# VHH binders against Imidazoleglycerol-phosphate dehydratase (hisB), part 6

Target 1, 187 residues: Imidazoleglycerol-phosphate dehydratase (hisB), of Pyrobaculum calidifontis (a3msg0)
Amino acid sequence: MSYRRETRETLVVVELVPGAVAQVETPIPFLTHMVETFLFYAGLGGRVYAEEKRRLDDGHHVIEDVAIALGRALDQLIGDRSAVARYGWAAVPMDDAFALAAVDLGGRPYWVVKAKLPNVAIGGYPLPMFPHWVRSLASEARATIHIYARGRDPHHKVEAAHKALGLALRAAVSPASGVQSTKGVLK
Short names: E, the ipSAE of ESMFold2; O, the ipSAE of OpenDDE; V2, 0.75 times the mean of E and O plus 0.25 times the DockQ between their complexes.

## First folded at step 2 (VHH)

Design d16 (framework vhh_7d4b_2)
Fold by ESMFold2-Fast, scan of step 2:
Structure d16 (fold): chain B 187 residues (1-187), chain A 125 residues (1-125)
Amino acid sequence: as target 1 above (187 residues)
Amino acid sequence: QVQLVESGGGVVQPGRSLRLSCAASGFTFSYYAMGWYRQAPGKQRELVASISTSGGSTNYADSVKGRFTISRDNSKNTMYLQMNSLKPEDTAVYYCATDYTIEYSGYGWNYMDVWGQGTQVTVSS
């Protein structure tokens, strides 16, 4: 599935292909690396392209817009929510860091990110934008996402979180053998 | 409105000391962990030291361990960095920042991430 998002500030194009190799290009090196990591662990490839039409901030618009476009592409890829496992989780260590992610693809957008992140930028990515990236992804993918991360190295924390989220999503989109909602209705 | 204001920078000779201050306003200072960061010309900002909400726990970059001491006074909404035995390699702009647990929910988030304007520390003979 594919999605195109164009604003006055950015252009983002996402095409997701299960089992393919991901080609990710953004103007923010750490964002590129994190999106590549997320997709790889999610078992998704294809293309993610982002560009800034105007430099108005420290990458806040492009970081958020990539998450929005990726979330919309995921929503389209998931399609029939009764056909997937729906729930997924993963715990990922990365040296000093540890991340736990849990996903519910039941059609209800919600997010919880509990992480201690310093107000610094890694590879052009202001780390406080990571919870916002998750928020936008969860909102547009119509998913409930919980992420808990701890560790001393903020690079390891954020990377472990993306790996855990990828693995959790991979499990959640796996084919289902039956209805996963006890309510009988998906939103 | 959240605001952080650094002060205490200057030009000193190697081996001397400086004390930096960070005055916080617009939020409940005692609820948030704080940190000092620095950025040298052509380099990325790096964490120098961090301090827990109560001041009972601190962490330091390997390059400054034993030389720098971070502290805070919650009654004054102020954080400090005592910099001893300064080296030319310590030359940088020093920034105060909130280092806290971030919690986001479907009811929104807070934007407590404020960088001060920075204070220049130059160590030269």
Scores: ipSAE 0.000, ipTM 0.186, lowest interface PAE 12.5, mean pLDDT 83

Design e01 (framework vhh_enristomig)
Fold by ESMFold2-Fast, scan of step 2:
Structure e01 (fold): chain B 187 residues (1-187), chain A 124 residues (1-124)
Amino acid sequence: as target 1 above (187 residues)
Amino acid sequence: EVQLLESGGGEVQPGGSLRLSCAASGFTFSSYAISWYRQAPGKQREWVSTIYSGGSTNYAESVKGRFTISRDNAKNTLYLQMSSLRAEDTAVYYCARDLGYYDFWSGYEEFDYWGQGTLVTVKP
């Protein structure tokens, strides 16, 4: 399953393969690391490639465009939403940090990110862009995503959030149960 | 001690332009990210735009391409140049100082310093 997004500012190519190893290449080291982390915990591999044709900001365009392309590739991969579990969640500790993520693949795009992030960049990634990354991913994947993260170390906080999101997505895309109503009728 | 004061609001016709200003005092303006938020009647407060201490900018999708945020560190002033205004842009606009933690989605009340707001009304 492949998706290509090209704009005046960026080119992003995403190919998602369940169970494969992910090859991620972006011009922002921490974005590369976070996308690798998310995909690994989601049980997804394949390729994520991003390049910037021009840099007029602190990487805002490429961070957002990677999330958009990844979200669209996920929407294509999910396919029939009645065939998946739909709901997933995970809680992940990382030393001082703790993150909780919950996902609903019901086709309603919505997002909530509750995480205090300092106005600093880690590996070329301005941390205030993380909520924007989640917003774009949720919008394009047509998913409701809730993320809550606490901690002192912002690197641990954001990384724990990506691990939790990956695990939550992995649960949400698992095969649907045979009982889909309180009456025991398959839908 | 810390103060933020917005100005430049008013009534404008659809397709018109306005420039909002936010005068800051009581802190080292150049060291902080400063944001614009807005609140329409009966709605929750919505993030509009941020400019970081290094000069990079970010925008809500609803205003991208129409609004431009800028700062003048020598004057301790933040600006929002609004163009192609629409009825849905009608709101009270606020500027806010980043606490050192920036979160577009957790809520505007995370900022400890807000201005009084300036009303923008786009009249049909």
Scores: ipSAE 0.000, ipTM 0.144, lowest interface PAE 11.0, mean pLDDT 84

Design e02 (framework vhh_enristomig)
Fold by ESMFold2-Fast, scan of step 2:
Structure e02 (fold): chain B 187 residues (1-187), chain A 124 residues (1-124)
Amino acid sequence: as target 1 above (187 residues)
Amino acid sequence: EVQLLESGGGEVQPGGSLRLSCAASGFTVSSNYISWYRQAPGKQREWVSTIYSGGSTNYAESVKGRFTISRDNAKNTLYLQMSSLRAEDTAVYYCAREYLGWYSGSYEDAFDIWGQGTLVTVKP
């Protein structure tokens, strides 16, 4: 599935292919690394390309626009929501850090991120933008996403969160077990 | 102690302009993410614009090209310059400081300090 988003500020192209290797290119090194990490653990590959048309910000537009484009591509990839498992979660340790992520692909966007993040930038990525990235992804993928992360090293904390989110999404998009009711009735 | 105070609202004709101010005390605006929200009578609160600690900005689609968010670090004050105002811009406008560690639920829950709001009315 492919999706293209072009604004006055950015151009983002996303093509998601299950089981493929991911080719990610953005002007923000840590964003590139985190998107690669997320996709790898989600079992998704393909292409993610982003560029900035204007250099007047510290990456906020491209960080948000990449999340929007990924979310839209995920929405298209998921398709029939009754055909997927819908729920997924994962707990991931990374040295001092620990992250827990849970996802519901029920079609209702909502987000919770509980992580103490210092007001610093890593590889051009202001860490306080991470919750905003999750918000945009959840909104466009029409998913409820919960992330809780702890740790002393903020790099490990954010990376563990992306790994956990990837694994949770991988579980949530897996094929549904058993027979699905036409009306979605719980019995 | 730590607070946000909006001002600059009022009545304006369609196509007119207004500049809203948000004065911060107890913290530094240039070190925080500050957003403008609005709420029209009988409607849900809507995000309008954000200025980030690094100085970059984002806008809701409905106001992009018409509104400009800015700050004056010396005065520790945030501004929202509104131009080409329309009837649908009528609302109480709030400024809010975003959490830098705890976010929950909806975009509204990402804020730890809200101002009291300032009313903008666009009438012919």
Scores: ipSAE 0.011, ipTM 0.307, lowest interface PAE 9.2, mean pLDDT 84

Design e03 (framework vhh_enristomig)
Fold by ESMFold2-Fast, scan of step 2:
Formats: C-alpha cells, structure tokens, sequence
Structure e03 (fold): chain B 187 residues (1-187), chain A 123 residues (1-123)
C-alpha cells in the first residue's frame, strides 16, 4: 500500500507495511518522532517521506500533508471495513501525562481533540497544529477519532496521545469474528 | 503561587557550555513539573526540556544528549546544563511551572512563567 501526495509546497510519500519497522523522514524533527511513535504502536512500518519544496510557513503545510497522506494510505490498507474490528481504544500513561484515544473505522470522518496545548513549538512542530494533524488524518482515513490528553509536560502529553492513537488504531484494524456493525457493511 | 526567575545566560563560543538556573519563590517548588522553553529571534517559542515533580526528564530531539535538566528541591532551583552549544541554540530561555491540583485533578496549563535569560552563541 502506497500513496504519493505532491503539491506546490510539499512532497509526501507513504508506504505502510503491517509488522515492519517504520522509516520516517520529515523536515520537522518532532513530527518525525511523533509519526514514528504512532506507527510503532499501530503495528505499522514501511516508509514515510516528506520534503518542503517551498518554506511559506512554520511547517503548517508539511504537517498537514503528512497527515493527509497517512490517512489516505490507512484508508487503502484497511480496505473492506466489514472485515475489521472497527472500534479500538487505548489509555496510555507517560510519566505525568495520560492520553485516551478511541477510534471508529466505520467510514465517517470526525475528530475531537481535548488537549490543552501551549502556543509553542517542540522540535519545529507548533503544538496547536496537533489537533489539525488529527483532523486531516481522520478525514482521509474516514475514521472518527477522539483524543483526550492531560499532563504537565507538553512533550509527554502529545507523545502519549500518539501512542494511544497508535494502539487504538491497531485494535480497530484487527480481525473480528462477530458482527462489525448493527447497520451492516460499512465503507 | 510560584514566581520564577531565570539566570545564567550570556555569550559563549560554539562548542562551549553554560548552566542556566531558575529560582522559584512563593510556593512549594517540589510539587511542580517545570519546563525550559526558548525563543530565538523571529521564531516561535519552542519547548526544550521538562522535569516532573518525581524527577523524570524529557528533552527536545534538537538538544538531547547535549542538555541536562535537573532540580534541587531543597534550594527551590531548576537547572539546565548546556554543552556543545551551537549557533541555533541562541535564544531567550524561559522556565515555566505547572500547578498541582492533587490526585485526580491537575492543570494542563502552565500557571507561571519567568522573564527569561538570553543565551547568545557567537564565534
């Protein structure tokens, strides 16, 4: 499963392979670290590559475009939504921080992120972009994603959120032997 | 209520070292998680490091292995030992503390910020 997104501002290439190790390269160190973390806990590897063709902002375009490309690759990987568990959730502590993530792969894009984030950047990643990253991922993966995170250390808070999201997705894509939806097969 | 005052900034050559301090007053220092942030001219404020009330530490990738955060609860002081300094480390460095509301309760906002101390890495 692979996806390529090219715009005037960025180039992003994503190839997701279940059970493989992820090779992630982006021009934003904290974004690279968070994507690596998300994929590792999701049980996904392969390649995520992003580059900036133009520096028109503080990384807004590349952060969003990575989320879009990941979401599209996930949508392709999931395939038949009637064949997966559909629902997943995880609660992850990271020292002072705690994050809860819940995912519904029912084909309805929606997102909720409740994480009070300071208006600062970590490793070139403006933290207010994290909810936007989740929104783009949810929209393109056609998933409902809820994230609630608390903590004193903003690095731990955002990292715990990515771990929780990864684990929740891992559970949601697992095979299930029962009825996946009372509404029938979903796309 | 806690008040924070940074010190220790100054000019250093590339590859040099500096030790920043953040002195706290007004409250029990040991119950706070405390972070270092920095803001370079013309850039967004970025997180550098955090140490929790229990002593757990975390670092931004750009400083990991070069900076060490520590605290001395008896002196109500936070430290940032900076080594192998680079031009890109030039910034005003701030400390920030978060209030503890107790078990099952917490603040996810920084309650207190210091005024900052300037670090300039010049050849």
Amino acid sequence: as target 1 above (187 residues)
Amino acid sequence: EVQLLESGGGEVQPGGSLRLSCAASGSIFSIYAISWYRQAPGKQREWVSTITSGGSTNYAESVKGRFTISRDNAKNTLYLQMSSLRAEDTAVYYCAADFYYGLGSYTEEYDYWGQGTLVTVKP
Scores: ipSAE 0.000, ipTM 0.186, lowest interface PAE 16.1, mean pLDDT 82

Design e04 (framework vhh_enristomig)
Fold by ESMFold2-Fast, scan of step 2:
Structure e04 (fold): chain B 187 residues (1-187), chain A 127 residues (1-127)
Amino acid sequence: as target 1 above (187 residues)
Amino acid sequence: EVQLLESGGGEVQPGGSLRLSCAASGFTFDDYAISWYRQAPGKQREWVSTISSGGSTNYAESVKGRFTISRDNAKNTLYLQMSSLRAEDTAVYYCARGSDYYDILTGYESPSYFDYWGQGTLVTVKP
């Protein structure tokens, strides 16, 4: 599944291929690495390309537009929502940091991000943009996303959140279980 | 009480090296991840490197392979060894310690994410 988004500020191209290796290229190093991390743990690869046409801000447009394009590509990839498991969650530790993510692919967009972040940048990525990145992704993927994260190292906190979100999405997009699934003896 | 004090900044030529120190007091140094940040004039404060309580390290892409963060728990001191310095490394460098408390379910944290910042030390890479 592929999606192309072009505005006056940016150009973003997303091609998602399950099980492939991801090739991610953006003008913001930390955004590139976080998208790579998210896709790897989601079991998705392919291509994510972004470029700035104009320097109008501190990366706000690129960060938002990558999330929008990625969300739309995910929506197209998911397709028939009755055919997927729908719900997924994951808890991921990363040294001092811990993140919990839960996803509902029911077609209703919503987001909750509880991850207090300092007003600093990592690799050109203003950390206060992370909740907004999640919001844009959730809105365009038509998913409910909850993320809770804590940690003393903000790099680890944000990275753990992307890993947890990836793993949660991977579970949520798995094929829906049929009748005759394996049950334990005590059910 | 809790205090962070940076030192070691100064003027250096491109390709040169400097070692920054951060002396910490007033808390159990061994229990905390501690970070280096920098701020160039007119720019947002940028993360440079972090070292965990267990010694794991992480670096900004722009400094990877050139800077080394380390800690001496016996001396309550954090270091940043800087090599192959570039004009773009010119900034005030800050040592920072994160908050003491998180409640993951409620999202509550200490009133400040960075409870403590040092005064900073200026590094100038003279072209």
Scores: ipSAE 0.012, ipTM 0.431, lowest interface PAE 8.8, mean pLDDT 85

Design e05 (framework vhh_enristomig; at its last look DockQ between E and O 0.05; V2 from the best seeds 0.00; counts 0 for: pae E 16.1 > 2, unsure alone 64.4 < 65, placed apart)
Fold by OpenDDE, look of step 3:
Structure e05 (fold): chain B 187 residues (1-187), chain A 124 residues (1-124)
Amino acid sequence: as target 1 above (187 residues)
Amino acid sequence: EVQLLESGGGEVQPGGSLRLSCAASGFTFSSYAISWYRQAPGKQREWVSTITSGGSTNYAESVKGRFTISRDNAKNTLYLQMSSLRAEDTAVYYCATSSPEELYEWLSHTYDYWGQGTLVTVKP
């Protein structure tokens, strides 16, 4: 399973392999670390490669496109959602930070990110882009994602959120018998 | 008011091709994922394909490689190009979507909006 997304701004390649180790390369160090963290705790490996062809902003496009590509890969991986738990959640502390993430793989995109983040960049990652990243991921993965993070250190908040999201996703994609819907079908 | 109107159904021989359309109105089409479902006589409705707002596509295993989902945001139209059609593809095909704003409800697990469907019959 491989996705190639190329625009005027970026080239992104994503291959997801359950149970494997992830190799992540992006031009934004903190993004690389966050994607590694997310995939690790999700139990997903493979390859994520992102190249910035044109830098017209502060990394907006590469962050967004990586999320889009990851979402597409996840959507394909999950399929018709007939054999997954559908729901997952996790709470992760990281020093002063605490993050709660919940995922519904019901086929409908929705996102909520509650985290007070300053308008600064860490490792080239504008922190205000984090909700946007989650939105893009949720949209393309056709998933509902809720993230709540609190703490003093923005780095810890964002990283804890990625850990929690990964764990929540891991639970949500875990094997289950039958469609997890009282109506017998999922989106 | 959200409206979905399927068209393009009909009779076709095995191995043939058919293109379905779904005309959407009453919402910002480009902002939402939209899906095809089908229901054969005496069977449960089953997912066929989805295309996200970003253009990502996914397919049921039974149609993968034969069906292609696409969208024209300028026309607010969803398409399903079907090829190599089989008898088992005979069904009423439905277009479905949901508003993210309405997804906040815990009790909703299905699409909020469905079309009336269009019948596809594959027979010699």
Scores: ipSAE 0.000, ipTM 0.207, lowest interface PAE 14.2, mean pLDDT 88
Fold by ESMFold2, look of step 3:
Structure e05 (fold): chain B 187 residues (1-187), chain A 124 residues (1-124)
Amino acid sequence: as target 1 above (187 residues)
Amino acid sequence: EVQLLESGGGEVQPGGSLRLSCAASGFTFSSYAISWYRQAPGKQREWVSTITSGGSTNYAESVKGRFTISRDNAKNTLYLQMSSLRAEDTAVYYCATSSPEELYEWLSHTYDYWGQGTLVTVKP
């Protein structure tokens, strides 16, 4: 499943292939690492490519546009949501940090990120952008995402959160029969 | 907008009595458990008492038998009747409701709403 997003500021191309190795290239090293991590734990590969056509706000557009493109590609990949488990969750420790992620693929977008993150950048990535990355992903994938991360090292907190989110998504898309709703439909 | 407004605080001698009130607005008061908390100078805020929507009450050990919590759902008002007051009861008293509602989008969730407080001073 493929999605191309081009704006005046960025170009993003996403191809998602279940079970493949992910090739991720972005102008922001930490974003590259986090997307690689997320996809690896979600059991997804293929290609994620992003480039800046011009730099306007310290990479904010690139971070958001990658989340939007990934979310759209995920929505297309999941397709018929009646064939998946719908809910998934995972907890991941990393040294002092602990992250919990939960995903509902029911079709209503919503997001919660509870993590104390300092106003600093790691590898070109302003950490306050992480909650916005999650919001854009949830919106475009039509999913509800909750992430809670605790710890003292902000790198470990964000990385653990990406691992947890990947594992939670993998569980949520796992095969199941019938619509996973007491209403008999998702809505 | 949720509002909680305490009143009835004041100065009293040891062994005396006071009645605190908390006027509530901006939510369905009768559907929520409502609590009193207190904070003495230089101390952490501590729980005092809770009354459920059904009228069941619970109290911190330090106030059992001396304080009585009640509510008037028709007037959206919470009360705390305090008797046999001691110097260690000196504190700012707050009413609070525990709401599970989270603010949508980028706002941090808020689980509790608090009034501004009313000061109770019990002379040594």
Scores: ipSAE 0.000, ipTM 0.085, lowest interface PAE 16.1, mean pLDDT 84
Fold by ESMFold2-Fast, scan of step 2:
Structure e05 (fold): chain B 187 residues (1-187), chain A 124 residues (1-124)
Amino acid sequence: as target 1 above (187 residues)
Amino acid sequence: EVQLLESGGGEVQPGGSLRLSCAASGFTFSSYAISWYRQAPGKQREWVSTITSGGSTNYAESVKGRFTISRDNAKNTLYLQMSSLRAEDTAVYYCATSSPEELYEWLSHTYDYWGQGTLVTVKP
């Protein structure tokens, strides 16, 4: 499933293929690596391409637009929400860091990110943009996403969060396995 | 009070080496993860490297293989060995640490401790 988003500020193209290797290219190195990490742990590959049309900010537009396009592609990939497990969660340690993510693909967009993020950049990515990235992803995927992360190494903290989110999403999109509802009351 | 004091900056030619030091006091240095950050002219402050209390290290992709972070807990000192310096490495370098993360602190503002910085200039 593919999605293309073009604005005056950016162009983003996303094609998600379950089980494939991800090819990610963005103008922000840490964003590229975090999207690769998220997709790998989500069991998704394919292509994510983003470019900036004249730089007007510190990556704010491209960071948000990548999340929007990923969310839209994911919404399309999920399709019939009655056919998936819907709920998923994961807890991921990375040395000093720990992250917990929980996802509900019930069609309700909501987000919670609890992480102490310093006002610094990693690889061109201002860390205060991470909650905004999650918000945009949750909104477009029509998902409720909760992320809690702690750690003294900010790189490990944000990376653990992306791994946890990926694993949680992987569980949530798993098939309902052909099971029809069975009621405890016989008619 | 927590004090962090950087030293060792200066002017070098491209391809040169420089060793930065950060002297720490006022907290249990050995129990904290400590990081190096830098701020180039006209740019935002960026993360360079972190070393955990257990000795694990992590680096920004732009410096990986060229910079080495280390610590001496007996001397309460953090180091950054810089080699193969490039014009793009020109910046004020800061060491920093943060308050411990507790459950209640997930809901509140953090206190970060920063040094005053030391200038590194790489001249062509």
Scores: ipSAE 0.215, ipTM 0.640, lowest interface PAE 3.7, mean pLDDT 86
ESMFold2 (binder alone), look of step 3: mean pLDDT 79; pTM 0.798

Design e06 (framework vhh_enristomig)
Fold by ESMFold2-Fast, scan of step 2:
Structure e06 (fold): chain B 187 residues (1-187), chain A 125 residues (1-125)
Amino acid sequence: as target 1 above (187 residues)
Amino acid sequence: EVQLLESGGGEVQPGGSLRLSCAASGFTFSDYYISWYRQAPGKQREWVSTISSGGDTNYAESVKGRFTISRDNAKNTLYLQMSSLRAEDTAVYYCAKGTEDLFDYLYSNEYFDLWGQGTLVTVKP
């Protein structure tokens, strides 16, 4: 699925293709890396393109608008919510870091991010923007997302969180089962 | 008393090299992850590099291949060897000690519980 978002500050184009390799271009290096990581572990590829028309802040608009566009593209890709597994979770270690993500694609937008992040930037990405990125993604994908992350290295911490979120989403979008059980046919 | 003290900053021409030091005291230096951060005038503070207690290193993409982080546990000192310096590297450089306490990870609003005073690096045009 594809989605285009244009504002006074940014232009973002997202095209998601299951099983493909992702081509990600944004003006913020760490955002590019994190979106690539998320999509790879989610089993999604295609294209994510973002550009700044003018810079009014620390990349706040680009980070948020990429999350919004990605969430919208995911909502389109998911389609009929009764046809997917709906729930997914993953726990991902990355050296000193550990992240847990859980996703509910039930159509209710909500978010919880528990990660101690310093007020610093990595590759042009102010780390305090990560919870806002998750919020925008959850809101537009109409999903409940919980992320808990620990680690001494903030790069590993945020990267582990994106890997866990990707894996959780991959599980949640898998097809729902219709086979018979001891209770009869699943409906 | 627990402290971090940076030194080695100064003026350098583009393409030049500079070595920063961070002297630690008052804690068991070898037990901690230690990081370098920088802040240019009017800009967000940015992560530069981290070295683990075991010597594993990570770098910001903008400095990878140009900067080398290292530690000397016997001297309780952290280093940042900077080469191929650019105008964009002009900033105050800080070292920071990460928290190791489980309680700090759960209840603190800060990830790093100790920051140094900083040392200024100016790359001349």
Scores: ipSAE 0.012, ipTM 0.442, lowest interface PAE 8.7, mean pLDDT 85

Design e07 (framework vhh_enristomig)
Fold by ESMFold2-Fast, scan of step 2:
Structure e07 (fold): chain B 187 residues (1-187), chain A 124 residues (1-124)
Amino acid sequence: as target 1 above (187 residues)
Amino acid sequence: EVQLLESGGGEVQPGGSLRLSCAASGFTFSSYAISWYRQAPGKQREWVSTIYSGGSTNYAESVKGRFTISRDNAKNTLYLQMSSLRAEDTAVYYCAREYEVTYYGSDSYTFDYWGQGTLVTVKP
């Protein structure tokens, strides 16, 4: 599935292909790395391209618009929400850091991010914008996303969060499976 | 692996000057606030100065006007230019990677990594 978002500030193109290798190009190095990480652990590839037509802020528009376009592409890829597992979660360590992510693809947009983030920029990415990236992704994917992350190294902390989110999403989009239960056979 | 290596210590007379260096590796140096601390024999560590990722600086009252902290992000190196040295400046000087405080009231996450230190001795 593919999605194109163009505004006066940015152009973002996302094409998601399950099982493929991701080609990610953005003007913010750490954003590029985090999107690559998220997609790899989500089991998704294809293309993510972003460019800035003009900068009105410290990269806020590009960070938000990449999340919006990814979220819209995910919504399209998921399609029939009754056909997927819906729930997924993962706990990921990365040296000193630990992240927990949980996802509900029930069509209800909501987000919670609890992480102590220093007021620094890594590779052009102001870390206080990470919760806003999650908000935009959750809103457009019509998903409830919870992320809890802790650690001392902020690079490890944010990277562990993206790995955990990827793994949680991968579980949530897996096909619904039939199981025997006291209430009958589930589809 | 994060590493910090201090150098430049030595013996000086009161009123003298020294320049300390701290070579950093294993992290994106330009993204972090980096600080100098010192510890006199048998005493608790004392904060000396911090330079933030944006270039602003803070100093302990005891060194203000005498010490200058600076950084060279291209060389991943932190400096402390010390002038008008006094006997009470005698200590092992450490550099430490820390974050700009995001929330006040918690210092538990400001002291991530320390070097092994460099000794400064001011002999009267």
Scores: ipSAE 0.000, ipTM 0.099, lowest interface PAE 12.0, mean pLDDT 82

